# Designs tried in a protein design chat: miniprotein binders against b1l550. Part 42

Target 1, 279 residues: b1l550
Amino acid sequence: MRLPEELLERARDIHSEAPSHRIKLDRVGSFGLKVPVEFKGFLLLAEADVWVSLPEGRRGVDLSRQVEAIYELSNPPKDPFSLCREAAISLLEKLNYADSSGVSIRFDAPLQDGESLKYYGVEISSIASDEIINKIRVEILGMTACPCTAELIRAYKSSEIAATHTQRSLGILEVSTKAEHPDPDKLASIIERAMSSPLRTYTKRPDEGGLVIRSLSNARLAEDVVREMIHLFLEEFGHLPEDTHILAAVRSMESVHMHDIYAERSFSLDEIRKEISSH

## First folded at step 19 (miniprotein)

Design yc1
Fold by ESMFold2, fold request of step 20:
Structure yc1 (fold): chain B 279 residues (1-279), chain A 94 residues (1-94)
Amino acid sequence: as target 1 above (279 residues)
Amino acid sequence: GEIRITVEIEKDGRRIRFMYVITDPEKLEKYLEEIERIIKLFGATRIRITVEASSPEEARRLADKFRELAERLGYDEIEVTREGNRFTVEAERE
């Protein structure tokens, strides 16, 4: 049922009133929106959150304008990174009483895997105020092979046996920068190359053997994986602004334990360069 | 060659600054189109775009593209300045 438009002439604009308690709010928004995006030729249904700040003198946010801002930009579906950055700007324009806006977009990114596909997790955000801060988090599973057990088995009775335990490990790179969002495929590639080997959707027996041999020849601790992710990140993205902040982490689902192993390092580009150059 | 683009947009006293650090030349056209969309979405009355490139010829071509963008969008107070390989396009409108 649609009400008559002329009621707008008589109704109070509740949102523009002063609140009973004059308290600024940091994030007021619409969360869990489903938004179509186009990513590398794929049409995906992403989940999005949109918000703005609310000054202490304004009772409410015009929430329909928030939803309008992102959906107007998502038809036709487009690149989620452009959508994220543009929507953050549109929110500030449409809701001019806010001093900041934010947009988050989450999706599973398809990745070519031989003749098949695999995927990795992506969450991006853009926070706009007097600057735009762009953040991307990439999560992808890889395989790790334990070097400690490999060494123990090698030493066992001067053995010819080459063996160790292998497991899935979740690699995480999170980047916050004033520049455009880094390419998620490059971040996923960095994580995979830091692992003992990538995971495959499907293999035939000779290819599976090759993966295992690669993982054994490239055995790594979770700590080694994090250090390698940082090294590879600096090679690919060392051009980003000096105050770019990175989190590199691994959660390894150890096949011989009831618990996981976790390793993490956070740093800015200027911080890590000084650390490396001091050695 | 690396390209750096810094964009400042302004409307009604609100100023927003953002940047691109482009190492993949295939991405350049995409980001130029995005910058134009952002300027239109914000309804900017003043823009300031700084371009740096490894060659002065490339930087000049980019600056010319932004000057032409400002003209297409109806800016009539357009100024272009140069400092070596660095160009700044500044424009205003009502």
Scores: ipSAE 0.780, ipTM 0.924, lowest interface PAE 1.1, mean pLDDT 91
Fold by OpenDDE base, fold request of step 20:
Structure yc1 (fold): chain B 279 residues (1-279), chain A 94 residues (1-94)
Amino acid sequence: as target 1 above (279 residues)
Amino acid sequence: GEIRITVEIEKDGRRIRFMYVITDPEKLEKYLEEIERIIKLFGATRIRITVEASSPEEARRLADKFRELAERLGYDEIEVTREGNRFTVEAERE
């Protein structure tokens, strides 16, 4: 049942009222929206969050306008990067009382693996105020082989390739920049190349054997993985603004422990360049 | 070559700045279209677009595109300035 328009003229606008307490809110919005996006030739249903700030003198945000803003831009479906940036701007225009806005879009990104598909997790965000800051988080699983155990096994039994424990490891790259979002496929590739070996969705026996042998021949600590990720990142994305902030991390689901091994480094491009040059 | 585009849009005293650092020429057109959409979505009354490229010729070509964009969008006062390999397009509308 739709209320008659005449009733709207008599009703108070609750959102525009003065609040009981004059306190600014940083984020008010709708979380867990589903929006279509186009990504690498796929039409995907992504999860989206939209929000704006709320000034101290306003009771509430017009949430319907937020939802309209993102869905207007989602038809026809477009790439999630432009959608984030455009929606953030649209939110500020539609809700002019806000001093900041934000959009976050999350989905599993398809990645070709021979005749099959694997995937990585991606979260794309844009925050708009006096500037737009773009954030991207990529998570992809790989395989690590432990060099410490390999050395122990080598010492115990001489072999050309020492046996060691292997495990799934989650690599994470999070980038916050004033430039456009970095290419997520490139970020995923960096993470995979930093691991002992990539994971495969489907393997035949010869391929599986080769994958394991490669891993054993390229044994890496969690610490090694993070350092390699940083190194590879600098090679691919060193052109980004100096104030670009990066989190490189790995969570290794160690097969010999019930707990995970975690390593990370947070840095800006200017900081890490200074560090490397000092060496 | 690397292209840096800095865009400043203004409406009713609100100014928003955003930037692109483009290394893939195939993406350039996409971002140009996006910039146009953003300007329209925001309803900017003033725009300032700075382009820096590896050569002054490339920067000029891009600046010309933004001048044309401003003209097409109905901006009346358009000024283009040069500083080395950097070109700035400023435009205003009522």
Scores: ipSAE 0.817, ipTM 0.934, lowest interface PAE 0.6, mean pLDDT 93
Fold by OpenDDE base, fold request of step 20:
Structure yc1 (fold): chain B 279 residues (1-279), chain A 94 residues (1-94)
Amino acid sequence: as target 1 above (279 residues)
Amino acid sequence: GEIRITVEIEKDGRRIRFMYVITDPEKLEKYLEEIERIIKLFGATRIRITVEASSPEEARRLADKFRELAERLGYDEIEVTREGNRFTVEAERE
């Protein structure tokens, strides 16, 4: 049932009323929207959140305008990074009472793996106020081989290629910057290269053997992986603004334990450069 | 070479700044188009775009593109200033 438009003229605008309590809200918005995006030639249905701040003197946010803002920009589908930044700006324009806006977009990014596909997780956001801050989080699974067990077995059997336990490990890079979002494929590549080996969607027997041998020959602690991620990140993205903030982390699903091993480092580019130069 | 683009847009006393650090030339055109869209989406009455490049010649070429953009979008009083390898395009509309 569609109500007559005339009724709208008689109805008070609830959103514009003064609230009972004059308190500013940081975020008011719609969460769990589905928006189409184009990424590397794939059309994906991404999950999106949109929000704005609400001043103390306004009861509510016009939520329909928020939803309209992102969907107007989503047709035709475009890259999620541009969508994120553009939508953040559009929100501020459409909801001029807001002093800040934000957009978050989540999706699985496809990666070519021979004749098959693998993937990594992506979450991006753009927060707009007096400046735009862009954030990206990339998560991808890899494989680690334990150097400690390898050393024990080597000592015991005197073998050149020591057996060791291997496990699936989740690598995480989160970057917050005043620049545009860093390339997600490059971030994923850094994570994979920092591990003992990448994962494969499918393997033929010779390939599988080679993958495992490579992993064994490149055994790494979770700590090693994080340090390598940071090293590789600096090589690839050292050109970003100095105040860019990074989280590098690994969660190793240790195959010999019921629990996971976790390691992380949070830093700014300025901070980490000073640290490395001091040594 | 590395290109840095800083964009400031203003409307009704609200000013927003954002930037790009471009190392891949293939992405430059994409970001130029995005900047244009953002300016339009925001309805900016004043824009300030600063370009820094590895050479003054490259920076100038980019600044010229932004001048042309401002002209195309109907901005008036377009001013281009230089500080070393940095060029700034400022424009305003009524």
Scores: ipSAE 0.828, ipTM 0.939, lowest interface PAE 0.5, mean pLDDT 93
Fold by ESMFold2, fold request of step 20:
Structure yc1 (fold): chain B 279 residues (1-279), chain A 94 residues (1-94)
Amino acid sequence: as target 1 above (279 residues)
Amino acid sequence: GEIRITVEIEKDGRRIRFMYVITDPEKLEKYLEEIERIIKLFGATRIRITVEASSPEEARRLADKFRELAERLGYDEIEVTREGNRFTVEAERE
């Protein structure tokens, strides 16, 4: 049952009052929303967060308007990147007391793997104020092969046996830019190409053998996987604004250890270009 | 080639600037449609769209598309200016 609208004339508007403690807040929002999105022909149920800044003189946020902003744009389902950028602007329009707004959307992206599918993780955000900053994080698993063990076994057996340990490694690319979100498939491809070999959903024995041989031929330290990711990123996305910020990282679940190995590098495009040109 | 589009929208003193750096021609139409949706969504009374492309002809074609968009959305006082390979479309409405 719906309450009478005329009660709004008698009730205090709690949200528009001044708070007892005049402290601005950076993020006030609705987190963990489920929104439908369309990605590459797939209809997915993504998780979304929406928020705005709250000035020191306003007691609360109109939370219904926040939820309305993203759900109005998600029906019918559409591209999650467009949804993210458009919703960030809609929040500022609907909540005019805010200085900034933000939207994040998380989903597993399907990726063709021969006649089958695999997936990778995607999280995007758009933060709007007097400008819009778009961020994307892509995570995908690949295979790495240890070059140190390979060299030790080669020396021990006078090169008659090629062997080393292999493991799954999680590659991470995170990009923050004033331009539109980079294509997540291109980011995933960069990560996979930097690895010793991609993972497959399934293989027949001859294909599995070839995949292992490929990984041994491309044995790489975690540090060199990160370096290769950066090299490939610059080839594909060097056109982005110079102040674009990137994090490239690998977490390797080493098959012979009880713990993981981690390597990362953060940089802006202008910083890394200066670094490379000095060598 | 590379296309750069910078959009500035304004309503009631609030101004938001955002950009696209497009290298995939298959995505151009999608981003043009997104820009139109954002202009409508924000209810902008003033827009300024700057386009830059690898050739003056491509930049002019994009500028013409944005001029037509402004006309379709009911903007008055549409002005198109050129600086080399860069075209700027400015428009206002009530």
Scores: ipSAE 0.779, ipTM 0.927, lowest interface PAE 1.1, mean pLDDT 91
Fold by ESMFold2, fold request of step 20:
Structure yc1 (fold): chain B 279 residues (1-279), chain A 94 residues (1-94)
Amino acid sequence: as target 1 above (279 residues)
Amino acid sequence: GEIRITVEIEKDGRRIRFMYVITDPEKLEKYLEEIERIIKLFGATRIRITVEASSPEEARRLADKFRELAERLGYDEIEVTREGNRFTVEAERE
């Protein structure tokens, strides 16, 4: 059913009125949108949130303009990173009363895994005001092997290949920067290389043995994994602006315990360089 | 080599500044196209684009691309200035 356009001449524009209470709002938006994106030749259905600030003198946000801003740019489907940055700018242009805008886009990124695929989690955002701040969070599972138990078993059995408990561990890198979003595949690679071993969708018998031996030969505490992530991140992304902020974390689902352990470090590039150079 | 591009766009008193730090030359053309799309989406009446590269020749070639972009988009009063490996393209339109 479509109502006559003539009613627009008779109805008040509620959104443009002053509110009863003149209080600014930081985020007013449309959350949980489904948007198509193209990533590495795959057409994916991503989830997106869009928002703007609302000044104290305006009663409401033109919500259809928010949705329009991102959907106009998503047809035909394109790179989610470009979509994110461009939509943040488009929101400020379309909703000129706002002081800031934001867009977030979430999807599972495919990775080649032998003759199969695996996936890792990606969430990106762009927040625009007098500048644009781009954030990316990558989460990927790997395997860790406990070095403490490995050392105890080595001392007891004197075996060349130490036995120990292994578990899935979730590695997390989150980067907030004035530069463009870092490549998510490079972030995922950093996390996987910091682990004792990557996980596979499936393996054949000869490869399965090799994977297990690799993990036992690279036993690492959750703390070791976080430190290695930071080291590898600096090698790959040390060129980013000095005020770039990073969070590196691991949540390890310890197979011999009823609970998980967690290790985390956040830092700016300037901060961590001073810390490392003092040694 | 590393390329740094800083873009400042302005319309009706609103200014937005954003940047790119490009180490993968295969991504350069993608980001140049994105910058053009952003300038058009925003409807900028003033732009200021600063490029910095490892060599003056590369920075100059990038600045020339942005000067040509400004001309193509109908900007007037285009000024290009140089400071070592850094070039700045400024342009304005009605």
Scores: ipSAE 0.795, ipTM 0.930, lowest interface PAE 1.0, mean pLDDT 90

Design yc1
Fold by OpenDDE base, fold request of step 20:
Structure yc1 (fold): chain B 279 residues (1-279), chain A 94 residues (1-94)
Amino acid sequence: as target 1 above (279 residues)
Amino acid sequence: GEIRITVEIEKDGRRIRFMYVITDPEKLEKYLEEIERIIKLFGATRIRITVEASSPEEARRLADKFRELAERLGYDEIEVTREGNRFTVEAERE
């Protein structure tokens, strides 16, 4: 049932009224939208959040305009990076009382694994104010083998390749930059290369054995993984602005414990360069 | 070579800055198109685009593209300035 449009002329604009308390809000928006995006030749349904700031003198945000802004730009489907940046700008234009806007898009990104697919999680965001800050978070699973247990077993049985416990580990890279979003496939590759081995969607028996043996020969602590991720990141993305902020982390789902092991480092490019140069 | 593009757009006293650091030439055209879309979406009355490249020739070529963009979009008072390998295109409209 649609109310007569004539009633709109009689109704006061609640959103434009003065609030009971003159307080600015940082974010007001719609969370959990579904938007189509094009990514590496795939059409994906992504989850999206959109928001703007609200000045102290305005009671509410026109939320319908926010939703319209992102969907107008989502037809036809486009890459999520451009969508984020363009939508953030569009929000500020459409809602001129806002001094800041933001867009976040989340989906599982396909990654080729032989004739099959694996995937990584990705969250792409853009925040606009006096500048645009682009943020990307990539999460991908790999495998780690424990070097400590391997050393204990080696000492006991004197074997060249010592058995050790292996587990799935989640690697995380989050990047916030004034430049465009870093390539998520490259970020995922960095994470995989930092672990003992990548995961495979399918394995033949000989391949499975080889995968495990390779992991054993490349045993790494969670701490090792994070440090390797940072090292590889600097090699690939050292050209980004110096004020670019990075979070490198790993969550190891240790197979011998009920709990996970977690390690992280947060840093800016300028800070980490200074740290490395000091050694 | 690495190309750095910094864009400043202004409307009604609001200024927004954003940038690209391009290492893959295949993405350059995509970002140029995006910049145009953003300028249009925002309704900018003033634009300032700075290009820095590994060679002055490359920077100049890009600056020329942005000049042409400004002309096509109906901007007036287009000015191009050079500082070494950095070119800046400034334009205004009513």
Scores: ipSAE 0.816, ipTM 0.934, lowest interface PAE 0.6, mean pLDDT 93

